# Designs tried in a protein design chat: VHH binders against Putative uridine kinase C227.14. Part 36

Target 1, 235 residues: Putative uridine kinase C227.14, of Schizosaccharomyces pombe (q9utc5)
Amino acid sequence: MALQVDAPDVSSYDELYNRAVELLKHQQRVLIGLAGGPGSGKSTLCAILAKAWNERFGSEIVKIIPMDGFHYSLEELDRFDNPEKARALRGAEWTFDADLFYSLVRLMKKITDRELYAPSFDHAIGDPVVDDICVEPKNRILIFEGNYLLLNKPPWSDACKLYDIKAYLPVEHSVARARVAHRHLVSGLCATEEEAIERTDRNDMINLTFVEKNMVTPDIVLQQLRLKTVKTSSL
Short names: E, the ipSAE of ESMFold2; O, the ipSAE of OpenDDE; V2, 0.75 times the mean of E and O plus 0.25 times the DockQ between their complexes.

## First folded at step 18 (VHH)

Design n7 (from z3 with Q58H; framework vhh_7yz9_2; at its last look DockQ between E and O 0.87; V2 from the best seeds 0.79)
Fold by ESMFold2, look of step 18:
Structure n7 (fold): chain B 235 residues (1-235), chain A 117 residues (1-117)
Amino acid sequence: as target 1 above (235 residues)
Amino acid sequence: QWQLVESGGGLVQAGGSLRLSCTASGFTFRRYYMGWYRQTAGNEREWVAFITFGGKTHYADSVKGRFTISRDNAKNTVYLQMNSLKPEDTAVYYCAAIPEPGDYDHWGQGTPVTVSS
């Protein structure tokens, strides 16, 4: 089965766009911290919004910087006190290099007149790729997106002081659970639906509730993203 | 308290070469871009070069093709190889972590470079 995303009504997010563009009248760069737990669809939403807003503006004014690039590498996780636990719980807050993320946010706030680079995550390699995302002066709206961007814990909470806009993408828990379990199955991480659900409950849903209980107050709560399933094997 | 210590400056004739070093302590070096700046008396500090987390390099137009920045994360050290030096390169040279570690600006004493012909 292929899983398709219903195209959201982009106008439902116009308040975020309008606030960012208004700030651009007074500053060269606007930083948006966009948080959402596992299964929220934050990466999909950000891609849709960036495309629409870049078209509306007429240039690549929006650049997305995913938190995924700030995973500790597998080599780094192997040097933790308990490497087996670190690998098993990859995706938990402490398996990200939050200090590197905070350094990058400060850098992007400070330097706006030259090319800068942020790391990405390469799923084929299974590890971060240093200097993979190019941020140019024309990219005046930066959307940082990830699970822990609004976490009320240093240094994540220190980065929150630098975002011009704090946005949160909620997700109903039953929807998140279904989405994440499906993703585990189609990616090959799990062999059966039962295995995928068990893994989702033991890891991803724990991370989702952790975020919900420990986040700073967002400036904007975004409309939840819906998924539409398209059956490819039956039709 | 974090610290940056520049060294390697001196007097050279025009057309000559010089290698500057900067050793860092008190912060996690790999989490920062590193850069070189220079300053002449009565003028603002001028950016010279940056090096990214992964070693990509960027240079001011005035030094492109003549200067090379590099870093050694294992030694917490950034270097500036300066070739084909001109009298206009005369300045006190400073290194910097970018962004600054902690919440305040701090510059070392720098390392003076004098290019004469």
Scores: ipSAE 0.693, ipTM 0.866, lowest interface PAE 1.1, mean pLDDT 89
Fold by OpenDDE, look of step 18:
Structure n7 (fold): chain B 235 residues (1-235), chain A 117 residues (1-117)
Amino acid sequence: as target 1 above (235 residues)
Amino acid sequence: QWQLVESGGGLVQAGGSLRLSCTASGFTFRRYYMGWYRQTAGNEREWVAFITFGGKTHYADSVKGRFTISRDNAKNTVYLQMNSLKPEDTAVYYCAAIPEPGDYDHWGQGTPVTVSS
């Protein structure tokens, strides 16, 4: 059963595109902060948008910078007052290096004529990879995507001041819960459905609620992707 | 309080070498790019080199192939190895964290480099 992603509901994504393009007429680089809680589908959406926009421009004008690269490393978590708790709750706001994130956003705002680098996250290792994402001068639209990018707390809120566009991707809690639980199971993070559900409720749903309650007002609210299930007829 | 302390400057003959050091304190060193700048009297400060979080390096065209920037995060120190020095390299050299945090100048006192012909 191939999930065909129908063309994104044209209205909110086109608005985001048009806003970004309009800004590019007057500035070298546009910073987009795209926030969404766990299970919101933000990563998938960003990938689709980046591909579509790059194709439209005929160049890699869009670069995605995931917040996941800004996790504290496992080694760093071990230096916390309660390492066990830190590891168990990895994904919570305080398990990210928000200061590093803010530093990088400032850097990318200030320097547009040189290659810069952002960290990625290697899920197989479970740690960030330093300087893994290259940001070039041709990348004139940067999409930062993550859970906590629009938080009303420093230093996240300071980074928000630097975004040209603040975008939010809302999700129904029931949908988010199902998606996250499924992800935990499929990824092997949890061995059973019961374990996956428990983890989702104890961590991810709490984080989702936290994001919703503590976010700045976005400039644009994005619609969820409509996924069409294409029944592959068995030829 | 943020502090940058440069050292290693001095008088050297053309073709000679110097190694500059900058020790940082009062901030988390690993969270910043580090850079070297130089300034001559009456002129604007110019960028010389910078180094990324992971140690990738960039150089001004005027110093490319002659200068090497490096960092030691454990020591909160950034270095500038300067080889094949020219009289045109004569300046006060400054270390900086990149980007400059907000409202304050994060420049050290600088270290003078004089290259004689």
Scores: ipSAE 0.827, ipTM 0.913, lowest interface PAE 0.6, mean pLDDT 92
ESMFold2 (binder alone), look of step 18: mean pLDDT 80; pTM 0.806

Design n8 (from z3 with A60E; framework vhh_7yz9_2; at its last look DockQ between E and O 0.89; V2 from the best seeds 0.82)
Fold by OpenDDE, look of step 18:
Structure n8 (fold): chain B 235 residues (1-235), chain A 117 residues (1-117)
Amino acid sequence: as target 1 above (235 residues)
Amino acid sequence: QWQLVESGGGLVQAGGSLRLSCTASGFTFRRYYMGWYRQTAGNEREWVAFITFGGKTQYEDSVKGRFTISRDNAKNTVYLQMNSLKPEDTAVYYCAAIPEPGDYDHWGQGTPVTVSS
């Protein structure tokens, strides 16, 4: 069953696009903070938007910078007061290097004429990869994507002040729960459905609620992608 | 309070070498790019080199192939190895954290480099 992602509901995405393009008339680089809780589909949405916009511009004008690259490494988590808890709750707000994130956002805001680098996250090894994402001068729209990008808590809130556009992708809790549980199972993080559901309820749903309750007011609220299930006709 | 302390400057003949050091304190060193700048009397401070979190480097065109920037995060230190020095390299050299932490100027006292023909 191939999930065909229908063209995103044109209205909120077009508004985001138009706002970004308008800003580019007056500034060299636009920073977009796109937040959404676990299971919101923010990563998929960002990828679709980046591809569509780059095609429209005829160049790689959009670069995505995931927040996942700013996880504390496993080694760093082991230095916490309770390493076991830190590893178990990885994905919670405090398990990210928010200060590093803020530093990078400031850097990307300040320097626009040189190559810069952001970290990525390698899920296979379970750790960030330093300097893995190259940001070039031609990348004039940066989309920071993550759970906690619009938090009203420092230093996240300080980074929010630097975004030209604050975008939020809401999700129904039931949808988020199902998506996250499924992801945990498919990725092999959890061996059983029961384990996946338990992990989702204990960690991810708490994080989702935390994001919803502690976010700054976004400039734009985005719609969920409409996924069409294409029935592969058995040739 | 954060501090940057430069050292290693001095007098050297053309074609000679120097190694500059900058030790940082009062901030988390690994969370910043580090750079070297140089300034001559009456002129603006010029960028020379910078190094990323992971050790990727960029250089001003005039110093490419001659200068090498490096960092040791365990020692909170950034270095500038300067080879094949020219009289045009004569300046006060400054270390900087990039971006500047907050609203604070992270400029140290600098270290003077004089290259005699």
Scores: ipSAE 0.863, ipTM 0.937, lowest interface PAE 0.5, mean pLDDT 93
Fold by ESMFold2, look of step 18:
Structure n8 (fold): chain B 235 residues (1-235), chain A 117 residues (1-117)
Amino acid sequence: as target 1 above (235 residues)
Amino acid sequence: QWQLVESGGGLVQAGGSLRLSCTASGFTFRRYYMGWYRQTAGNEREWVAFITFGGKTQYEDSVKGRFTISRDNAKNTVYLQMNSLKPEDTAVYYCAAIPEPGDYDHWGQGTPVTVSS
């Protein structure tokens, strides 16, 4: 019932920052691919890093581009051979438009002198929103974050050749399982804890294992950030 | 193999209008920004305009307010409507998918535009 926030081990975060800043001496834009499986806390970590790095640099140098915006839309999933299964297993690698993601990474590396736009995902709508994230020339560090950024499978693996720094946030399976199941229950995707655990095992944990076994070697392995504990919800 | 084929250029008097077209094949058009570039004799190709996945547009300062880029994903086609043309707009105009499809750079023949006084 008590919420705790512990001071994180920041040595790997400082290494990532220092590496990115050194690269900025030689190039206008630095691309970071930050991967972590379901339940790893990668989105929270990226938000914390972006805030801290922008403060250290004294400007809005960091922009985060979540992989979520590259989901196939529900309309696109409805054109799959089994639309019900595609919707049910949304979040699996094959439910993302990986070729669109790769096109965007190439775009962001190539053009640094004008505004560019990336899609986002709107959870209230339940679908991607085209051109929702604005990337400006002042955003010299781009952090792409998502489950499959370091996946050793084309075109994800082709995108890995374009990241200047490949970072990975590991998570223990028992921790990931508990966090994801809780999220499914609290969000209303599942009515009971049993349903949430079953969905987590059937989808999210399979996706986590798939990433772990099929990953390009990262440049930096990041330490977990100790997050506040959350209370479980009931009926 | 992918292709971009430009058309619609020609000779026009200052103050006139032209509409350029560029038809794409051999790649998935919706996954790319599209752009127009132009090249004058003795100079490198320069960016003129681009259009994003969702239809947002951006223009080089000298053409803003006079040129309009648009795309029709159903026809795999990008357009450049050029109004109030000036002699300085004389160039060969090229379209491009951004980034280049595949891992190789390819420019088509372009479409020449000549604006006379």
Scores: ipSAE 0.720, ipTM 0.871, lowest interface PAE 1.0, mean pLDDT 89
ESMFold2 (binder alone), look of step 18: mean pLDDT 80; pTM 0.802

## First folded at step 20 (VHH)

Design m1 (from n4 with Y104F; framework vhh_gocatamig_d2; at its last read DockQ between E and O 0.91; V2 from the best seeds 0.86)
Fold by OpenDDE, fold request of step 21:
Formats: structure tokens, sequence, C-alpha cells
Structure m1 (fold): chain B 235 residues (1-235), chain A 117 residues (1-117)
């Protein structure tokens, strides 16, 4: 039974789209800060939205900039007061270079007529890749996506002041927990389900709660993506 | 305090070469693009070149192939190698971090480059 995943219905996000397009009438570039805790599905959603909106525009108008690229490198973590703790808790707010992120957001806002670059994150090597994401003038909608992008703490909160739209993707804790644990297992980060669950509870769920309790008020709250699984009965 | 100190300017003949240096302090150097600007007498300040975090470079058209911007994060320094200098390159050259670190909104003294026969 081949699960044909029909094209996701992105109509639920038309409000976000319309707000961005309206802003583009008056400004060259729109910055969207899209926050969601671990397991929220924000990365998947952003990818789907970018594809759909780019198709709608007939050009690559949307560019996604993941927060993951702003992790401190492993080498940088080794310079922390407690390197073991820093590595163990990678993904916590303080394990990101928030100042670099803020700098980049300012840069993307300031310069819209030249090619710029943002870091990506290579999960295979476990480190950021500098200048890996090319941002072109045609990319007029930038979606920054990450856990802490709406955090009410400097410098994250300073970056929030630069977003034209603050979007939040909530998730049920049980769903997030299951997703994250599964990801840890499938990615090979954890060797066993038990280990995956433990890591999820000790790190990711704490981070999720932290985000929920300490975020600025979003302009828009997004819905979870509904993937219609059409069971094609092979008649 | 954020400081950017330019050096290396001077008098040079057309076709000559000069290397400008900028020493930065008071901010985390690696978190910024770096740029060189120049201002000729009676003209507006213009962006000459900038370099990204990872060392990708962009240049104004008039200096492409002649100028090279580079950075050394270990030394908190940015450089501008200028070859095949022309009279029209005569200007005060300024270095900058992009975006400006903190509330730093002032330009340094710059370094004067004079290209004359």
Amino acid sequence: as target 1 above (235 residues)
Amino acid sequence: EVQLVESGGGLVQPGGSLTLSCAASGFTFRRYYLAWYRQAPGKKRELVAFITFGGKTQYMDSVKGRFTISRDNAKNSVYLQMNSLRAEDTAVYYCAAIPEPGDFDSWGQGTLVTVSS
C-alpha cells in the first residue's frame, strides 16, 4: 500500500502569506521569525511553505534560514567553562550564538540588494557550515526558523524587534516528545528507544517548556500541518 | 569601546600597489561582515568591498580584478590589497563592520590614499 502523500494543504497559512505579501508592497524584504519548540514540526512546515509560496510566485521569493546554523561549533563549546555539559546540552538556548544570529538578522534587514550568506548546519558532522545559505535580492521573504527566535531574552528579543512578522507554531507536548524521541533514534543519535526517550525528557522537553514560558507575544499562531494520508486502496 | 583603526594609506603612482589594514577591537570580530568604504573629495562615501563570515567577497565594479579584501579573525583585522591603482581611487578609505557593532555609529579617521603621478 503506497501511501501517496497528497500535496499538503497550505491554505491554513494563507494569513501569514497574505501578511508577508502585503508588506512587500512597501518594503523590499520581509523578515519572518518563526518559532517552535523541539518537535513542533517547524522545519518541515517551513520547507513546505517555501516550496508552495515559491511556486505561487514563480520564483524563489522565500528563503529559509534555520537557527541550527547558529549553534556554537563543537570547538567553541570546548571553550566553555564546562565543555562536557555544553556538548551534552547542545540545543539549549545558551548553546547558540545568539549574538551572531542577531548580527545576521540586522544584516539581512540592512542589505537587500546584494548577495549575502547565512550559516547552515550539517548534522552529519555536527557543526555549522559557514556561508552555506545564499540569500539573494530575489529572496524577499526570509523565514528564520528555530526554537528561540521569539525568546523574550536579549539578544533574541532584540532580533524579534526586527521581524516584520512573529509566528509561533505550537505543539502538544506528547506529540513533540514522540517526534523528538523518534528522530533521535532514526538519526542514530541514540542507540536505543530508552536512550532516545531519556534524552528527549532531559533536554528537548525542557527546552520546549522554556520556549513556551519565555516567548514574546507572536503576531500569528500557526496550526500544525495536517497531512492527509490518502489510503489508495489498490482495487 | 568599538574601535576600527585604518592604516597603510599613502602617496602612490598610477599603476602602483598599496595594502590597507584595519585593526578592530571592542567587539566579536567573527560575528560581522567587514567592509571597506572610500570617500573621494566632494563625493559621497561608497562601498568598495565587503567580505562575509566565511571569506566570500564582493566588490564595486570599478575595483574588480584590482582590489582584494581579506580578513584575519585571529588578528581581528581586515585588509584591502589594492593593485593597479588609478587616479580615481584617490580617497580616504574607511573600514567597517556590517552591521555596526552595538551603538557604534561613528567612522574612524580613515586612511588617505593618493594616486598621483
Scores: ipSAE 0.866, ipTM 0.936, lowest interface PAE 0.5, mean pLDDT 93
Fold by ESMFold2, last read:
Structure m1 (fold): chain B 235 residues (1-235), chain A 117 residues (1-117)
Amino acid sequence: as target 1 above (235 residues)
Amino acid sequence: EVQLVESGGGLVQPGGSLTLSCAASGFTFRRYYLAWYRQAPGKKRELVAFITFGGKTQYMDSVKGRFTISRDNAKNSVYLQMNSLRAEDTAVYYCAAIPEPGDFDSWGQGTLVTVSS
């Protein structure tokens, strides 16, 4: 099955592209903060946009920096006052090293003529990997993506002053709930569908609501992804 | 208060070696890249080397292969091992965090390296 964005409803993606390209006429690097709550599909969207924009430019002009790499490690969470709560609620805003994220955004804005490195998150290990993402001078558009990029709380709100474009990908709550619960089941975090739904409601849906209630105004609200299937040639 | 205190400079012959040290305080060290800059008399300050969160390094062309930057997050310290020193390396050396924590224009006193007979 080929994953594709529905062409007639891509005006907000084209608007984001056009704004970024216009800024590139006057500055070496453009920073996009792309937020969406759990289950919004922001990672999938960013991958699709980066592929499409890089093809249009004929180079790797876009680099994606996911917020996932800025999780506190499990070892760091174990040093919290309540480690069991911190592990159980991993994904909540306070389980991310927001000051490290802010430092990285400032760094990427300041230095554009050298190779720099950002952390990633390895889902097989379940922890961040330091210096795993290489950002090169040719990467003139950086898309930061994550749950809390537009959160109206320091230092996330301080980082918002540095993004050239603030983008938000909304999601219907029933869609988010289904997507996240499915992810928990498939990943093996939950053994049953009932357990996956309950975990989603107790953690991820709370985080989604928190983002929705506490975000700065985005510059662009993005349309949600649609899937298309590729029909096989025979039964 | 943010502080970066350089030490280890001195007079050395061409071909000699020195180790510079920088002690940092007043900010969370691991959240920053660290760098060494230098400034010769009458010249502009220039970046010598920097080191990433995880220890990857970059150097200016003229010092590559001769200088080694390193960091010790447990000691809040960054170092510059300088080998095969040349007269052109004579300068006041400064350490810095990137991006700058808290303050603008937070240069320390520096440490003078003089390479001469």
Scores: ipSAE 0.814, ipTM 0.908, lowest interface PAE 0.6, mean pLDDT 89
ESMFold2, look of step 20: ipSAE 0.787; ipTM 0.897
ESMFold2 (binder alone), look of step 20: mean pLDDT 79; pTM 0.796
OpenDDE, look of step 20: ipSAE 0.844; ipTM 0.925
ESMFold2, fold request of step 21: ipSAE 0.808, 0.812, 0.813; ipTM 0.905, 0.909, 0.908
ESMFold2 (binder alone), fold request of step 21: mean pLDDT 79, 79, 79; pTM 0.794, 0.794, 0.793
OpenDDE, fold request of step 21: ipSAE 0.864, 0.862; ipTM 0.936, 0.934
ESMFold2, last read: ipSAE 0.801, 0.799; ipTM 0.901, 0.905
ESMFold2 (binder alone), last read: mean pLDDT 79, 79, 79; pTM 0.791, 0.793, 0.793
OpenDDE, last read: ipSAE 0.863, 0.865, 0.865; ipTM 0.935, 0.937, 0.936

Design m2 (from n5 with Y104F; framework vhh_vobarilizumab_d1; at its last look DockQ between E and O 0.90; V2 from the best seeds 0.83)
Fold by OpenDDE, look of step 20:
Structure m2 (fold): chain B 235 residues (1-235), chain A 117 residues (1-117)
Amino acid sequence: as target 1 above (235 residues)
Amino acid sequence: EVQLVESGGGLVQPGGSLRLSCAASGFTFRRYYMAWYRQAPGKGRELVAFITFGGKTQYADSVKGRFTISRDNAKNTLYLQMNSLRPEDTAVYYCAAIPEPGDFDSWGQGTLVTVSS
């Protein structure tokens, strides 16, 4: 079953693009904070937007910086008061180095004429990779994407003040639940569907609700991508 | 309180070497890029070198190949190894965190480097 991503509803994405381009007329770099809860499809959307915009500009004008790179390392989690809990609830807001994230956002805002680096996350290792994402001067649109980027809590809220555009990608809870459970199973994080569902309900859905209830007002609300299920007729 | 204390400056002959140190306190050192700046008499402050979280480095063209910036996160210390010093390297050298921790001017007192015969 090949998931064909239908052309994004042109309206909210075009609006986001137009806003970013307008800002670029007056500033060297645009920072976009794109928030979405677990299962919202924010990573996929960002990838699609980056590709489309880069093609339109004829250069790598867009760089994506995932929030995942700002997880506390496993070693750092082991220094928490309850290491077992910290590892079990990895993905919760407090399991991210929000101060490091804020520092990086300030850095990206301040310095636009030099190569900078952001961390990535290696799922195979289960830890961040320091200085893995290169941000170049040609990258004039930075899209930070993550669960807690619009959280109305310091230092996330302080970082939010630095975004030129605050974008939110809402998702239906039933859709999010299904997506996240499936991801847990496919990634091997959970061995069974039952385990995947349980983890989703205990962690990810709670985090989703937390994000929805504690976010600042976004500048733009984005539409979900319409995925067309192409039924491969078994010839 | 954010504190940056530079040391290791002094008088040296052309072609000589010095190693500067910067002891940092009052902020989480590993969460910041670190940089060396210098200010020569009658000139503005200029960036000499900076180092990323993971130890990637950049240098001003005037010091490339002669200076080496490094950091020890465990010791909250920034270093600048200066080799093949020239009279034009004479300046007060400052260390800084990038971005500045909090709303505070994070500049230390600096350390004077004088290169003279």
Scores: ipSAE 0.857, ipTM 0.931, lowest interface PAE 0.5, mean pLDDT 93
Fold by ESMFold2, look of step 20:
Order: structure tokens, then sequence, then C-alpha cells
Structure m2 (fold): chain B 235 residues (1-235), chain A 117 residues (1-117)
């Protein structure tokens, strides 16, 4: 009959938006640390929220800074004591340059009146790209997103003192496991479902458990993104 | 122990050039933006230029086109090439890491640049 299209229901996150906007009445920039383990869907959620909130505000008030850009480069991992292990377990907390991340969070909190740059991650090359994300004064809400943003371990825990809002996106383990294994197949990292599941269990699920057991208390625990069905006569 | 040691200042005629250096130690240089500030007699400190992790640069309007900031991460050294110097560039020049590597905003001795006939 009517064409039904699923669309993200962002209204569940209005509390987070309203807290951030209220803080903007009293400060130039609001920093949100948004953590979730592998397979939580945090990157997708952040992208959807940024789009919706920027539309609601009428400008690019939200900028996302993914933790992925803070991986040690492949060249840096090759200088570790066990480079094969470092490459194989890439994604574990110790394979990120946490001190660089903390330096950047402090920078973004301190300097709000000029253009700044953060690194990104190039998935085609599999390596970070320095100075790739431009943060402008109009970007008054910064969402840092990644696995380890709320870890109760320095320097991650020091960065937590700088976030205005600490948000956590939990995920059921069976859901996370399925999502991550599928990602490994689609990306070509693993050739078979069996290989993808085994890799997920020995790396990503260990990282998820590590996050869950070692985090500071978030200010907000987020729900998984829900879709709502809307009816339309055309697309 | 964080140390930032400026050098290369001196007396120069208007229109002349100087190259400043800043040797950094006690912190991981590549993890910080680096900047030059200056303080003219009787005035507060002002930002002159800064350089990002990867070498992108920004300058105060008063020095744009005349000054060039650069960094050498292998040598933990920051530079400022100052060309077409003017009397209003006269100041003590300080380097800094952004954000500060320690808990304190402290300044070293700086290096004096005097532009005068």
Amino acid sequence: as target 1 above (235 residues)
Amino acid sequence: EVQLVESGGGLVQPGGSLRLSCAASGFTFRRYYMAWYRQAPGKGRELVAFITFGGKTQYADSVKGRFTISRDNAKNTLYLQMNSLRPEDTAVYYCAAIPEPGDFDSWGQGTLVTVSS
C-alpha cells in the first residue's frame, strides 16, 4: 500500500542533546566522550546524531573525532618488542597512542577560536592520516567516539576529567559478536565465517570485556539506536 | 622535566632577517602543537604562529607572509624564520607546546629580537 521506510529514531537521545545545548549557554565548546565496545554501533550512532543535531541547530555545531585516528601507525607498531603480536592484536587498548589522544582532548578544550586538526584513519591503507579532520570554532559540540574513551586507566581516565558529558553505548555480547564477525567478512579481513568468528572471539570480544570491566561511571547510558517506520508515497 | 630553550635572537635592521630556534626536552614533542609567542616591552604576550602535529601552520595577521614557523620532530626543535622585520616585531620571543606538557604555564627566558636602525 504505502511505501514504508525505516528511519532512525533520534528522539531517544534528546536528553544528551539538551544537556549539551544547556552547557553551550555558559561555555564556548562542549566535549562529549562517547564510548562503546567493538560492535556497539557507536560510530553509526554518532554519524546519525551529528546529522540530526546539525540539521536541528542549522549549522555544523557537532563534529565527530573518532579514536581510530589515534592508532599507532604500522611503522610505529613495527618498532614494538613483538611487532607480529602488535599487528595481530591491533584494536587492543595498547595499540593506540593514548597520550596523543589526551594531548588532543586538552588542545580542543583550550583552543576554541581557530581552526585545529585531528588525525583520521584511512581504512584503505590501514593507517592513520595526520591533520585530516578540521575542527572549526563553529564546531561547538565535539563528540569523541571510541572503545576506550571511558577506561579507568591513565591517560584515558585523565581525558575523562575533561569531557563535559561521559556517554556509554552498551551492547549485548551476542549482538556485538555477530556484528563484528560480519564486519570481518565484508571487509575481507577474514575469508570465511569460521575464521571471522574465531578472530572476533580472540580479539574483539576480549577488548569488549576489557572495556566493560574497566570503565569510569558514565553520566548517560545510551540505548541502542531504534528505527521507526514512516509512510511515504514516494522516495 | 619539561624544558623549552629559545635562541637566535639579536639586533637587526628593519627589513632584515633572523631565524629563531627552540630546543625541546622532557616531553614527547610530536604529540603537541608548537607555537611562538612574543612579548613587546610594556605589553602582554601574544601568539605569533603555531604549527600542528603534521605541519599545518597559522599566523597572526601582523606577521603573515613574513614569518615561517616549522618543526623538526626528529630533532625536537621548533623554528621561526623572520623576514622583512619591522620595529614593531621587537619583543622577547618564547616557544611553547600546546597544550602545556605539565600542569603549569611557566615561561623560560626567551630570546630577544630588537629591530632598530
Scores: ipSAE 0.749, ipTM 0.887, lowest interface PAE 0.9, mean pLDDT 90
ESMFold2 (binder alone), look of step 20: mean pLDDT 82; pTM 0.826

Design m3 (from n4 with Q58I; framework vhh_gocatamig_d2; at its last look DockQ between E and O 0.91; V2 from the best seeds 0.82)
Fold by ESMFold2, look of step 20:
Structure m3 (fold): chain B 235 residues (1-235), chain A 117 residues (1-117)
Amino acid sequence: as target 1 above (235 residues)
Amino acid sequence: EVQLVESGGGLVQPGGSLTLSCAASGFTFRRYYLAWYRQAPGKKRELVAFITFGGKTIYMDSVKGRFTISRDNAKNSVYLQMNSLRAEDTAVYYCAAIPEPGDYDSWGQGTLVTVSS
């Protein structure tokens, strides 16, 4: 018999895919800037979309470049005027190397016929890894995703001039707060629920509000990912 | 002021070697890929090699195995070791940051490499 299970409904994002594919008819590469504050679910959404769109296309046309690879390293944060504050508030806009990010976006727009490399963030080490993400010419749709991609502040706002599509994933504050606090607890960053909530309120929720009040106008406002029932093979 | 200053060119016999150097200033060096380009007489400037943030290297096919690009972030410098030189390598060689720092292209004078017996 066929079993019915819940699976992500990626068809809600077909307009974004179709716009990107249409642009590929007259340019080698399409850059999508996909922003959402902490707890918006943007990273999960992007991973699900990339998998689904690559399957739909039949090759790895989509590559994701997360903004988290552009954190200043812990060693770099230790050279800030107030290193304790910098470490405590890691994730705030000023703890990212925005100029490096802008350089990378310009690079990816300029060179489309050779392998290029972007940094990633290694969660086991807790720090960036240079040259960890390989972008190949076949990766014709690049999704940059992160908190501050649409921030109306240079150089983030300069990068916005280079995205072909600016997308934003909004989230209700109570939902974001719950998600982020849970993540802090599950990851072991916080030992107790009380600690996780307090950290979320003093860091992540401030960052979410900052993004919401200081962003450029997106081209597309995305809906939160929904599940749908899917028939699966029985045994 | 963004500056990229090439040096180390000269006249070399086929099969010989040269090391080109490039000193960079006026921008944050580590935030850019670095590259060598060359321009032969009557031809367009072409990319010879580039080196990534973390030191990975990419070469045009005709120089693979003969040329080595390297960077020294502490000295804001990029190098091109050229071995087994051929007449076809004759060109003015330019270094560059990718993408271009600031709002304008910043090409230096280049350094001439002439491969001839």
Scores: ipSAE 0.742, ipTM 0.881, lowest interface PAE 1.0, mean pLDDT 90
Fold by OpenDDE, look of step 20:
Structure m3 (fold): chain B 235 residues (1-235), chain A 117 residues (1-117)
Amino acid sequence: as target 1 above (235 residues)
Amino acid sequence: EVQLVESGGGLVQPGGSLTLSCAASGFTFRRYYLAWYRQAPGKKRELVAFITFGGKTIYMDSVKGRFTISRDNAKNSVYLQMNSLRAEDTAVYYCAAIPEPGDYDSWGQGTLVTVSS
């Protein structure tokens, strides 16, 4: 069953694009904070947008910076008062180095004429990779994407003040639940469907609700991508 | 309070070498890029070099191949090894964390490097 991503509902994405391009007329770099809870599809959406916009510009004008790179490392989690809890609840807001994230956002805002680096996250290792994402001067649109980017809590809220555009990708809870559970199973994080569902309900859905209840008002609300299920007729 | 204290400056002859040190305190060192700036008499302060979180280094063109920036997170310190010094390298050198930790716009006292025969 090949999931064909239908052409994004042209309206909210085009609006986001137009806003970014308009800002580029007056400033060297545009920072977009794109928030979405677990299972919202924010990573997929960002990838699609980046590709489309880069093609349109004829250069790598867009760079994506995932929030995942700002997880505390496993070693750092072990220094918490309750290391077991910290590891178990990895993905919760407090398991990210929000201060480092804020530092990086300030850095990207301040310096636009030189090469900079952001961390990524290696899921195979289960830890961030320092200086793994290169941000170049040609990258004039930076999309920060993550769960807590619009959180109305310092220092996330301080970083939010630096975004030129605050974008939010809402998701139905039932859809998010199914997506996250499936991801946990496919990634091997959970060995069984039951375990995956339990983890989703205890952690990810709580985090989703937390984000929804404690976010600043976005400048733009984005639509979900419509996925067409192409029934491969078994010839 | 954020503090940056530079040391190691002095008088050297052209072609000589000098190592500058900067001791930092009052902030989480690993969460910042570190940089060296310099200001010559009558000139604007300019970025000499900076080092990333992971130790990648960037230099101004005039010091490439001669200067080396390094950091020691355990010691909360940043260094600038200066080789093949030239008269035009004469300046007060300042270290900085990028972006500024907290709400401060103040610079340290710097350390004077004089290259003269």
Scores: ipSAE 0.832, ipTM 0.922, lowest interface PAE 0.6, mean pLDDT 92
ESMFold2 (binder alone), look of step 20: mean pLDDT 80; pTM 0.805

